# Ledger of designs, part 38: VH-VL binders against Increased recombination centers protein 19 (IRC19)

Target 1, 188 residues: Increased recombination centers protein 19 (IRC19), of Kluyveromyces lactis (q6cq02)
Amino acid sequence: MVLIKSRKSIVTATNVCINSSSKFYLTEEQVQSLGDKEFLTASYRRFLRMRQFISKRQMVKESYTTYLRYKFKIEDFELKRSKLLSVSGMSAMDFRSSVQKSLCFLIKAFSISDAYSKDMIDDSHKCKKIIKNLLTVDYHRNRIINRSSNMYQYYRKDFTFFTDGQNIGLKQFEENLMRLNECLGTRL
Below, E stands for the ipSAE of ESMFold2; O stands for the ipSAE of OpenDDE; V2 stands for 0.75 times the mean of E and O plus 0.25 times the DockQ between their complexes.

## First folded at step 16 (VH-VL; framework fv_disitamab)

Design b7 (from q7 with heavy chain S31D S107Y; at its last look DockQ between E and O 0.03; V2 from the best seeds 0.00; counts 0 for: chain humanness VH .566 < .582, pae E 5.2 > 2, off the site)
Fold by OpenDDE, look of step 16:
Structure b7 (fold): chain C 188 residues (1-188), chain A 121 residues (1-121), chain B 105 residues (1-105)
Amino acid sequence: as target 1 above (188 residues)
Amino acid sequence: EVQLVQSGAEVKKPGATVKISCKVSGDTFSDYRMHWVQQAPGKGLEWMGRIIPIWDEAYYNQKFKDKATITADKSTDTAYMELSSLRSEDTAVYFCARGDWFPSGYYFDYWGQGTLVTVSS
Amino acid sequence: DIQMTQSPSSVSASVGDRVTITCKASQGISSWVAWYQQKPGKAPKLLIYAASSLQSGVPSRFSGSGSGTDFTLTISSLQPEDFATYYCQQYDSYTFGGGTKVEIK
């Protein structure tokens, strides 16, 4: 499990569970029929719809939106992967599949109520925890970036991570998160 | 092509322990969870437990929590189930099955061929 | 724990017949139901997931429907290879129905 402890952690509000509606998913037909741009747009929209379930706190929602925007519009995921895992070449995972799995991961985190089995609840909670930690780390990252604009290039573009002081946890988290992505086929 | 291949049939005496294996090929072992299902002779299917290999975390049906121990070896893409204190009632075919990791459901899309465990004096 | 009551326990049918198998959950489970086919001496085979989604490679004569507590597997036109035992399974706690044996009339 991917965990990180930060002194600048975001306090999370209680989660709102989604119902079993399929409205948050892309259908297989959509995935197969849409062009790349349309697929990304449709996916992005669905991720945005999930904001309301991330947290009741506006600050957290904003963090989520900021992260989402970065992920979809700025991040070179393959570059990040290659640097963090010291691997060459692209992931074997299909791009569309990884986006779908990421959305599914998010939905899983917020779709399970306490009425379900302990196994399902535990899975959901673990997903929640990962998402919350991810946003916490990103919040921290943004604070660093705000203090020094040069850090944007390092953390968002070049994926150079400093290993001194409080930044060690950030690098470790990113490495573990990327390993998780390798296992799950996601691009969180 | 995804395949789950289980170890061969076992014959044990009461009180003994047996460990059966399930090797996965054709897909990434760690991307999914592995389940075990019991089927007594002429009876239906009963879920026993599961393991999430990447977390090395097992979860059990209460009925089998003291009977079965489920483990996984990520280095060999193999899941294991150990049955202890075997009784005649444990005579059954045991299936491993792959479970969908992602959230639309927890069902079993691929199955092993089954392993017959016979417990007799 | 959620119980799955499957009916009938057995059904005699002929090739070409429409066969319907039902599964009732003891509480609402949305569409979280899968259906399996099992032939003697073989492992179960996934037919339907998410109550109505057809697994890849499964003939279109198989269909699933239902939500909440009542679920149905339908074979529109029974084929010789369809004589088997069928099981429903709910996703929560992974409980199976008791099974339905489809036999030759």
Scores: ipSAE 0.040, ipTM 0.671, lowest interface PAE 3.0, mean pLDDT 88
Fold by ESMFold2, look of step 16:
Structure b7 (fold): chain C 188 residues (1-188), chain A 121 residues (1-121), chain B 105 residues (1-105)
Amino acid sequence: as target 1 above (188 residues)
Amino acid sequence: EVQLVQSGAEVKKPGATVKISCKVSGDTFSDYRMHWVQQAPGKGLEWMGRIIPIWDEAYYNQKFKDKATITADKSTDTAYMELSSLRSEDTAVYFCARGDWFPSGYYFDYWGQGTLVTVSS
Amino acid sequence: DIQMTQSPSSVSASVGDRVTITCKASQGISSWVAWYQQKPGKAPKLLIYAASSLQSGVPSRFSGSGSGTDFTLTISSLQPEDFATYYCQQYDSYTFGGGTKVEIK
């Protein structure tokens, strides 16, 4: 995991500096002490602020924002997890910690520092690949979803496509992503 | 500001091999897919294949799968295409072009200047 | 794979004319169509992407339309520098149309 505790600017791969101020990360005090409404608001704003470091292309920023809204406002993560993994019960990682770790995953993916070791740079590159692939898959899924309630329910709310045998590749992708989430304690 | 600069023209004999380079400057190489396009004399454009440098993953048009080998060097921001077993029909201008990593941007926004490969006895 | 049928293959036109070039896909491709201009001895230049979106720096006399299988490039008032060959491309799998040479009478 990469921890960024410097007063120096962070230079991303797109040459946009991330200021290491608290507006980019969630502190342990914020995770533990904010009310539920304030935590969700602070979290959402930080994820939204990251979009400029994912890409300078407006089309990617819009797709990221759409994915972010889905994850925050619509997705039933625990239902998705239980159907994909054939598991009863809740995730082992608590919600607030998983949100914090997901934000840290994005910061690691798109942060570059002269102080990074080769292993840290390689890890950042792997995280970046995962985010880019996730957004690419989500774009293609959105392209095939008609705004009709049937396809939206099928792909986004009840996850019926996991059982059909007609979406084997997409199901395998979602399984792999969910297992990564279990390993890292994230909610990507 | 963004530039794709290709290696110079080549004259080759039948059966030879040629390797064309495409150096990218002015933007982040890992954010893009690199493509190769053939244009035979007096003919249209034909897509040959592409590489995704961050995955080191090449994919080819079936017509060119046994003819072309596409590679990339992320340390020098350079894509390469090697053409093997050259025949006179391979005489063409070869362009590199870039597309975005994200699907809605797969169109080719910048092109190299082209490399003429002439295959003659 | 997806075939792109471009017509006409050639157009003779005068400065100030409206020129229309069409491209038909063998199956539905939504709006994943680009248009390129190529002058002799030069690389193609992107004009239009996503069927109708104008690339930065391209004059507004160029426009694109269409969705699904039928796509059109229009030059509203032909200029001397517009003499060139024009190509459509679907960029889901990167198939080009055959090209349309626009010649000045």
Scores: ipSAE 0.156, ipTM 0.688, lowest interface PAE 5.2, mean pLDDT 84
ESMFold2 (binder alone), look of step 16: mean pLDDT 89; pTM 0.928

Design b8 (from q7 with light chain S30Y; at its last look DockQ between E and O 0.05; V2 from the best seeds 0.00; counts 0 for: pae E 2.4 > 2, grease 19.5 > 18.9, SAP .549 > .496, placed apart)
Fold by ESMFold2, look of step 16:
Structure b8 (fold): chain C 188 residues (1-188), chain A 121 residues (1-121), chain B 105 residues (1-105)
Amino acid sequence: as target 1 above (188 residues)
Amino acid sequence: EVQLVQSGAEVKKPGATVKISCKVSGDTFSSYRMHWVQQAPGKGLEWMGRIIPIWDEAYYNQKFKDKATITADKSTDTAYMELSSLRSEDTAVYFCARGDWFPSGYSFDYWGQGTLVTVSS
Amino acid sequence: DIQMTQSPSSVSASVGDRVTITCKASQGIYSWVAWYQQKPGKAPKLLIYAASSLQSGVPSRFSGSGSGTDFTLTISSLQPEDFATYYCQQYDSYTFGGGTKVEIK
């Protein structure tokens, strides 16, 4: 990302480069000065633009978009956090900062170039692996939900599945993701 | 504002061990690479190694691999460097620094104030 | 390991002068170069990253250029607070150049 100095992304046959321009990134000024509605709109647009870099397959783009809408419009993140970590109280990280850090995580995941340093490549690979695993888990969860509309409340809104022993692996995944969010200051 | 605050100066005898701390405040600690840099008296900067606290992954300059041990404590947002078997040539100022992809592209955008370690008998 | 050969080792200059400092890498490193300023008794301060990107809060009289193996730091009009030692660093394996001391003439 630091190697991209054009106004727009440059895409080659062997790599994809994403710059930190206003089109793809949230500047510190935007985080500090935008009104709440403007901030949410600007954030959502930037996350949506990441679709073009995640996959050429429409099914994967659709899965990403569905997950994104869920995170922005439906998920009660603080309820989820409190149930997974057995804690009361709000996250320590400021909301706008956590959104910015989440966007940065996705930019790192999709910014791949042979011109990157070893640290950039390593960080990109680690971020991408986490995002791919997250989307894979969410894809399979959506297939289960689509078999019965009553499952949406169970998996997405009240998180009843954390307590019934039927979903040990999924619960462990969500707990690990939440602990990662605590460490990184993200809201993945 | 991000700050890196290091532990105070140390005077040690040859053969002793010292552990220098570097506490980070003002941003999340775990995602950054935390680096250590030696500056001997009247000399330039020399990179010693770094750790990525979230992965507990340390990587060292070969010159220092048998001298330095770099660790991190995510619960206190503190990086540590332990120097063993101290000799007089280890007398130097030791800096911690951070680097990450954002905002400065893995360059060292914040530095600690430095810790003087003096080794004399 | 990538060596960074920095020159000159010192520069004697007056306020208002244009100062140019160079670093040469032992192999191609694209634009993975940072420049730091260090004053006596202080920690280094980042000036330039990615060869040419100006760090926030750094005056525009500082600029960086180069790619591949040859890199420069330029101070377009030297100010009294710019008398310091300057280091380049490649950040694939984190090797520093030897430093350039900028002194009052």
Scores: ipSAE 0.520, ipTM 0.793, lowest interface PAE 2.4, mean pLDDT 84
Fold by OpenDDE, look of step 16:
Structure b8 (fold): chain C 188 residues (1-188), chain A 121 residues (1-121), chain B 105 residues (1-105)
Amino acid sequence: as target 1 above (188 residues)
Amino acid sequence: EVQLVQSGAEVKKPGATVKISCKVSGDTFSSYRMHWVQQAPGKGLEWMGRIIPIWDEAYYNQKFKDKATITADKSTDTAYMELSSLRSEDTAVYFCARGDWFPSGYSFDYWGQGTLVTVSS
Amino acid sequence: DIQMTQSPSSVSASVGDRVTITCKASQGIYSWVAWYQQKPGKAPKLLIYAASSLQSGVPSRFSGSGSGTDFTLTISSLQPEDFATYYCQQYDSYTFGGGTKVEIK
């Protein structure tokens, strides 16, 4: 049931959805005309605009923002990929394409409509679940880092994952997430 | 090697019913969606519907919901499509196609050879 | 329902030519499409999935791009075996474009 409808969103009792807008995308013209720095900046802004759809909870929004900062400013995605998947010698994924696909992934996650096919809805729900799990894990990761600052280097920079106790789950999650990225061409 | 093999061409009269089959080999039938696509003579492709065999769940294009019934037999790795109340407009080649599960997307990576259904008086 | 407008409907080209086919979705919240090649009397063949990923066994002269509502298939250098009809397909709705026949000039 739709409770509030605006130009940008549809708010239901359980969800905040995007009211089908291309505004969250970069146009092909924009992508082609922008330098790398400008492209990343523009993309980052669009990801930030998605905060309102991530959750109604402030804590989740903050986690999302923190994650975005890490992804855009700190993470060496290719290094992470190579270490997690033990892949060497493979060509790097086009970063522009992967960023765009990642944005699309988020948009899909938060664009549920009763007018869509069952498969569309199911797919959207799956995307949403992945995002929620990702942020949950990242929240947990940050708690670990806060307890021991040296873990920042391991988990955020070197991508060294320990296999003891709670850490085995983290490693497996990251591996699966990276496999997902390989399938979708994303860099979540 | 994954193969989709469809039943042979059919000639039917208006008002009749036809059931075509698509047998899958070389991979796990239940691990994928099975789709059906219509192509009228000289025309483009049109998605008709799909079935998830493991759940026995079919979903249809609204245009074909009253025309097509899609089923699957997991014991024989075979998908079926029944077309009822056939009209001349239903004359077409019908393809079965395999669809991936999430997250790889919903493209059709393997296709049957097609089945021609001709409806004529 | 999502509509896919494919253009052009036909194109005449020569071997070695660059060919570009576009598809526009009527709704622009998804950026995943597939591209297919179909030759007369044959089933379609998957070329590109997830908008820009090349299907295994497909020549590198084929490429896909686009996001949102606008998608493009490009054949960098047309080969004799590439004369066929091409279709885009939207992932979520399974809607096909109207097709583009690439004919010999």
Scores: ipSAE 0.313, ipTM 0.749, lowest interface PAE 1.8, mean pLDDT 88
ESMFold2 (binder alone), look of step 16: mean pLDDT 90; pTM 0.932

## First folded at step 17 (VH-VL; framework fv_disitamab)

Design e1 (from m6 with heavy chain I34M W55F Y110S; at its last look DockQ between E and O 0.27; V2 from the best seeds 0.48)
Fold by OpenDDE, look of step 17:
Structure e1 (fold): chain C 188 residues (1-188), chain A 121 residues (1-121), chain B 105 residues (1-105)
Amino acid sequence: as target 1 above (188 residues)
Amino acid sequence: EVQLVQSGAEVKKPGATVKISCKVSGGTFSSYRMHWVQQAPGKGLEWMGRIIPIFDEAYYNQKFKDKATITADKSTDTAYMELSSLRSEDTAVYFCARGDWFSYGYSFDSWGQGTLVTVSS
Amino acid sequence: DIQMTQSPSSVSASVGDRVTITCKASQGISSWVAWYQQKPGKAPKLLIYAASSLQSGVPSRFSGSGSGTDFTLTISSLQPEDFATYYCQQYDSYTFGGGTKVEIK
């Protein structure tokens, strides 16, 4: 995955460290006992709780929130996957598992501690960079689309921008992100 | 269930090179760390190194940095370890093990069955 | 590199006994310790991760505790299948302890 190294990223390098990440996870009991709707709602809330760790900047928090709304309420992930990867059929990854892994991914991004092992720290840094790039590109994408239409959500739902030659970079990013999701089992 | 299946036992002469494989099935490969662990006869476990297949990033125990080369083939979900300039002291069982990614454990939750490498003149 | 000093190297015990194995890290490593069980001719099996989290499928008689530098694996009531060698491991450089062989008294 191509990482954009920019100091102008909307996500700052310095974030609040999560010292106790357990409250941001769903317990196995919860995962097993909750219905689909309840699971999604519970997961969504936990993702929202992560806003405070993304950035102190309100703009970034809003961007993050907007992205979450898209991911949870608008995006057809499987459709997107099929279009980007030219694959048929559903992902082999369990839906709940992919959501949990995505949450874990985000938590990892903001859980750096001196008490952690080198590999944990490295993983956290990698996750953070990916999140930074993701939100930066999403912000940029929104700006581009809104220049011509107030239908950003529509375009993201139908993925019409994939066929727009002017947005080839955005498409490539989405492809890379989807490939990452395939490897990690996430749905970032 | 995730399974790690290693290649068969090897018998080599001193100075030779051997490459052993570890194929992962029943789970994801690219996002996990594949570790290699040495166990000499009657001895304890010693971590040799690991690779993150998705990043093609290998990291070694200093003791084995000149002995082992760890690689991964994402297309076949297989990790490899090559041992060069084999000596009698390299006679051991070598295990591959998978380290989790989406947890804070980073423990080895799955292991191969082990590969015996015997070095004898 | 972080060293893990495991003790005892061996322990003789009977079925039903409480067995305690300790591992000391050369420096603080928070709770980043795992415990493994290995039987002869077999690969190690993960028992405990993150110092105190029980791996799925592992009997509840196994427990882990500790933080910082001192860690403990406890078998509350030794069963016949528990006679094996146990290893601690730290996550920073993945160093293993020397092992503890639990033998029949």
Scores: ipSAE 0.543, ipTM 0.806, lowest interface PAE 1.3, mean pLDDT 89
Fold by ESMFold2, look of step 17:
Structure e1 (fold): chain C 188 residues (1-188), chain A 121 residues (1-121), chain B 105 residues (1-105)
Amino acid sequence: as target 1 above (188 residues)
Amino acid sequence: EVQLVQSGAEVKKPGATVKISCKVSGGTFSSYRMHWVQQAPGKGLEWMGRIIPIFDEAYYNQKFKDKATITADKSTDTAYMELSSLRSEDTAVYFCARGDWFSYGYSFDSWGQGTLVTVSS
Amino acid sequence: DIQMTQSPSSVSASVGDRVTITCKASQGISSWVAWYQQKPGKAPKLLIYAASSLQSGVPSRFSGSGSGTDFTLTISSLQPEDFATYYCQQYDSYTFGGGTKVEIK
């Protein structure tokens, strides 16, 4: 779980230079006690607020927002996982924990401080590279999808493209991302 | 509830090599960092290096860079440290330690029980 | 590497005493300090991370403070089970302090 220091200006593992009551992170109490609608709303707002840190470019901000809506409203993550990894059954990952960890991953990617250790800076660079690659791949996927409504089902809902042999690079990217999610407990 | 179980004690002659294992259970092995720490008899703790198993990336304390080789096997959830060209001053307890990516990735929140390596002629 | 100078090297104290252990870094390290307890023949146990955050399951009589170069571990009311050696560690380059042995009379 993501832990927040009792001190207001510094948090461990996320190291965001903000007040302890900041709107940027999800507390353990929020993960455990919010109702489902309130949790989704709080989570979505925090992810959306991150768009300013990801890029100043409006096109990238819009691409991120589109990706975020897809992840929250459309994607069947468990179906995607089962097809990519060829595993049985939908595992009940702790959804709320995985959302919290995904937000922390973004914060690590784009939170910068002169107070960071060398390993914290290295972590930030690794996370940032992964997020930027993810958004680049998603941008190109959206370009393909915008040419046919049948492509949306193919690429975004039932993931039929995993088996067609025509999208080897895209499939490999999705496999690698899903392996990362399995290791970190995220839902990137 | 994560547990780190290390291989048993070793007695070696000078010049030999030893490989110590550290198996992780009850948590994910792909925790962000797995560390190794030396403690000579009656002495303090000294950090030797760490690996990030998900990226297969090892980094060493300069003192130990020519002595230790740190590796990981994700299929068995096991980290390894090999010590080469053993000398009597390498006699110590060797600990593995772990930090969870999101909670304690930089502090060592779980430790193995330690492995005594004795180097004597 | 960043050196951690820990003091005192040992202390003898009675149950109920307040014990203070200090650690000084050779350069600024923000709050990237952990404190560990080690009993003879056992692995170290994490007490405090990020200078002042209490690890889950650790009694509230343990507290940490400091930032920059000067850090303190405090045991507000020493208990018999607190007999151990305590280490600070900075996790910029993972250097440990020399340790402080706390002996209970």
Scores: ipSAE 0.560, ipTM 0.778, lowest interface PAE 1.9, mean pLDDT 83
ESMFold2 (binder alone), look of step 17: mean pLDDT 90; pTM 0.933

Design e2 (from m6 with heavy chain I34M Y110S; at its last look DockQ between E and O 0.55; V2 from the best seeds 0.00; counts 0 for: pae E 2.5 > 2)
Fold by ESMFold2, look of step 17:
Structure e2 (fold): chain C 188 residues (1-188), chain A 121 residues (1-121), chain B 105 residues (1-105)
Amino acid sequence: as target 1 above (188 residues)
Amino acid sequence: EVQLVQSGAEVKKPGATVKISCKVSGGTFSSYRMHWVQQAPGKGLEWMGRIIPIWDEAYYNQKFKDKATITADKSTDTAYMELSSLRSEDTAVYFCARGDWFSYGYSFDSWGQGTLVTVSS
Amino acid sequence: DIQMTQSPSSVSASVGDRVTITCKASQGISSWVAWYQQKPGKAPKLLIYAASSLQSGVPSRFSGSGSGTDFTLTISSLQPEDFATYYCQQYDSYTFGGGTKVEIK
């Protein structure tokens, strides 16, 4: 049985407890007070730190890192939202709040302890299933995209695949994820 | 700022049904737990059950399982509790409360103002 | 379900007194306890969550401690606005304690 410990969290064979601290969590002060560059840097660092809890397998860590980089540096979330939901205008959720809530979702997914209540464990399980499914779908998408840069534009930049009838399952996945984001105030 | 606004007081006769509403404004509804709590006159607080609106998943205190039905309408950000086959001992104030989903506190961070249900002949 | 035994049921105290209220759980519940204040005719108000964490906007004279089965709410220096009924709650199955009424002596 392998025991991994740190001052900020405790990881055992049956437990991964992520302490809500400035190292792993965005505080309300950080959301309100940081400059834009500082906020993006602090946010990205916290999401990157979660990599250690998502999987020990390097392939999954790399998929997560690739997805994270895409979400922070490339994705036009509002364009994606407008095309999927056939709406105009910006979402009602503030960008910084949605990033904070997305980090919280991830923490719930991968923080679990024998000391947690039944509802806490159930929430963790539900969040984890969603994140693992998201990463699985994204892994398969990346394999297709790596064939050419035109596929990157098609799947990642202009989202042309939403309308051409050849990717019905992937479109449905993205619709469901976007509706979940609308309900939670997240940007998964 | 999150606010929970409940429907007004009700006076009912034994055997009747009442449906209490709890509308959430100024905050997220769908992902949070919405709880219901009974307080009989001069008595303490008693948890009745909760629903998670995004999953449409209700869970009940066994004492109230056959008395209460808890539902949610995500389109109006409103939770409901229906009490059936009312008896005089069901006379109480009924509170709704929101459970904190985004921290692992799970405490009831926001409460409705309460709804008095009076059951009398 | 987990029972919460709260004591005392009532306490008479003066402004400035230190007041201590206890709750005992029928089985171990880690730190998953909240404390609420309720004034007559009003909804309960959250004071303490996770046994010891102070809710935003709650005065620092309120503190909580304990883990496992034994939990304590302390008011370090009672103020006029603190005369109320206090409830503990475990949130594994959401059971409340019986309440403790803090009255003016």
Scores: ipSAE 0.453, ipTM 0.756, lowest interface PAE 2.5, mean pLDDT 84
Fold by OpenDDE, look of step 17:
Structure e2 (fold): chain C 188 residues (1-188), chain A 121 residues (1-121), chain B 105 residues (1-105)
Amino acid sequence: as target 1 above (188 residues)
Amino acid sequence: EVQLVQSGAEVKKPGATVKISCKVSGGTFSSYRMHWVQQAPGKGLEWMGRIIPIWDEAYYNQKFKDKATITADKSTDTAYMELSSLRSEDTAVYFCARGDWFSYGYSFDSWGQGTLVTVSS
Amino acid sequence: DIQMTQSPSSVSASVGDRVTITCKASQGISSWVAWYQQKPGKAPKLLIYAASSLQSGVPSRFSGSGSGTDFTLTISSLQPEDFATYYCQQYDSYTFGGGTKVEIK
């Protein structure tokens, strides 16, 4: 896991606390009954609802939203995975499960309460740190992308930067993130 | 179905060390906590410690911090517990158990069959 | 560490009886309590998590309640297979209660 220790990180620790509300989860019934499109839409909405907990800063919320749009509408996750891990085939993880776990991951990041156990709190902090790093890196990535329209394909779709030595840091981050996803079954 | 399979019973002399294993099959390993629980003969359950395999982070009951060393091998989906300086009082059945990482139900939903460790002179 | 005081240590009951087991935490732990059933020579089995959530596959005659410091496991109608030892557990430091043996009357 790559942790960027910066006091200038985009995501701050001062977030709204979620008290394990089911409002942000899909019910088992929904997961079972919804079609693929409906499931994705429902999931996306729930991720968007999380914006208020990410940060009070509009810029951070926008960054988060941009990242979500990328993840849900643009990113070929399997392609990225295959390139980063040099693996063939699709992940063994069920797609819906991975989305649910990712949502859970995000919810956990902002579910800090004194009533929670030590491990729960620790997990929340770890998730938060990962999200902070992720959004920080994505923010910087977008800054690079905005330098040229051609850079969008380079970084977001074709992943050409994986073979570019000048972007080894970004590649390493993506690799570590993908390894994390492999371990947790998420698709962050 | 997720199964936790532990290594076989052990008989050791006082002062010896034993390492028992717990292999997870039928499910993911890294996304869960692996716990160890002691049960002396005719006694209750006592939590010893846990490890988070993905971060290789172990946390111990203070009572067992000098007794047990918990490790995990992500490549084999196996958790280990080493017990050092064995005493007769360490004679017990030791269980591994899996705890959820993602849910807020940090309960132990899966258990190994237990490993009897007998310490006798 | 948080202590869990479980009571009673044993209870004699008959099939069909309502059985109630109590666990008291030394300090407030919200709803972070689990209940387990253990039969002789077997590993514990999760019955209830988060104080009141029934584990999948567990009969509905089992129920959990409580929050803060006082927690209860209830078997509404004891069945022959329910004679066992039951344990509560808190999530903060994973301390178990002392156990309650449910015996046949």
Scores: ipSAE 0.670, ipTM 0.848, lowest interface PAE 1.0, mean pLDDT 90
ESMFold2 (binder alone), look of step 17: mean pLDDT 90; pTM 0.934

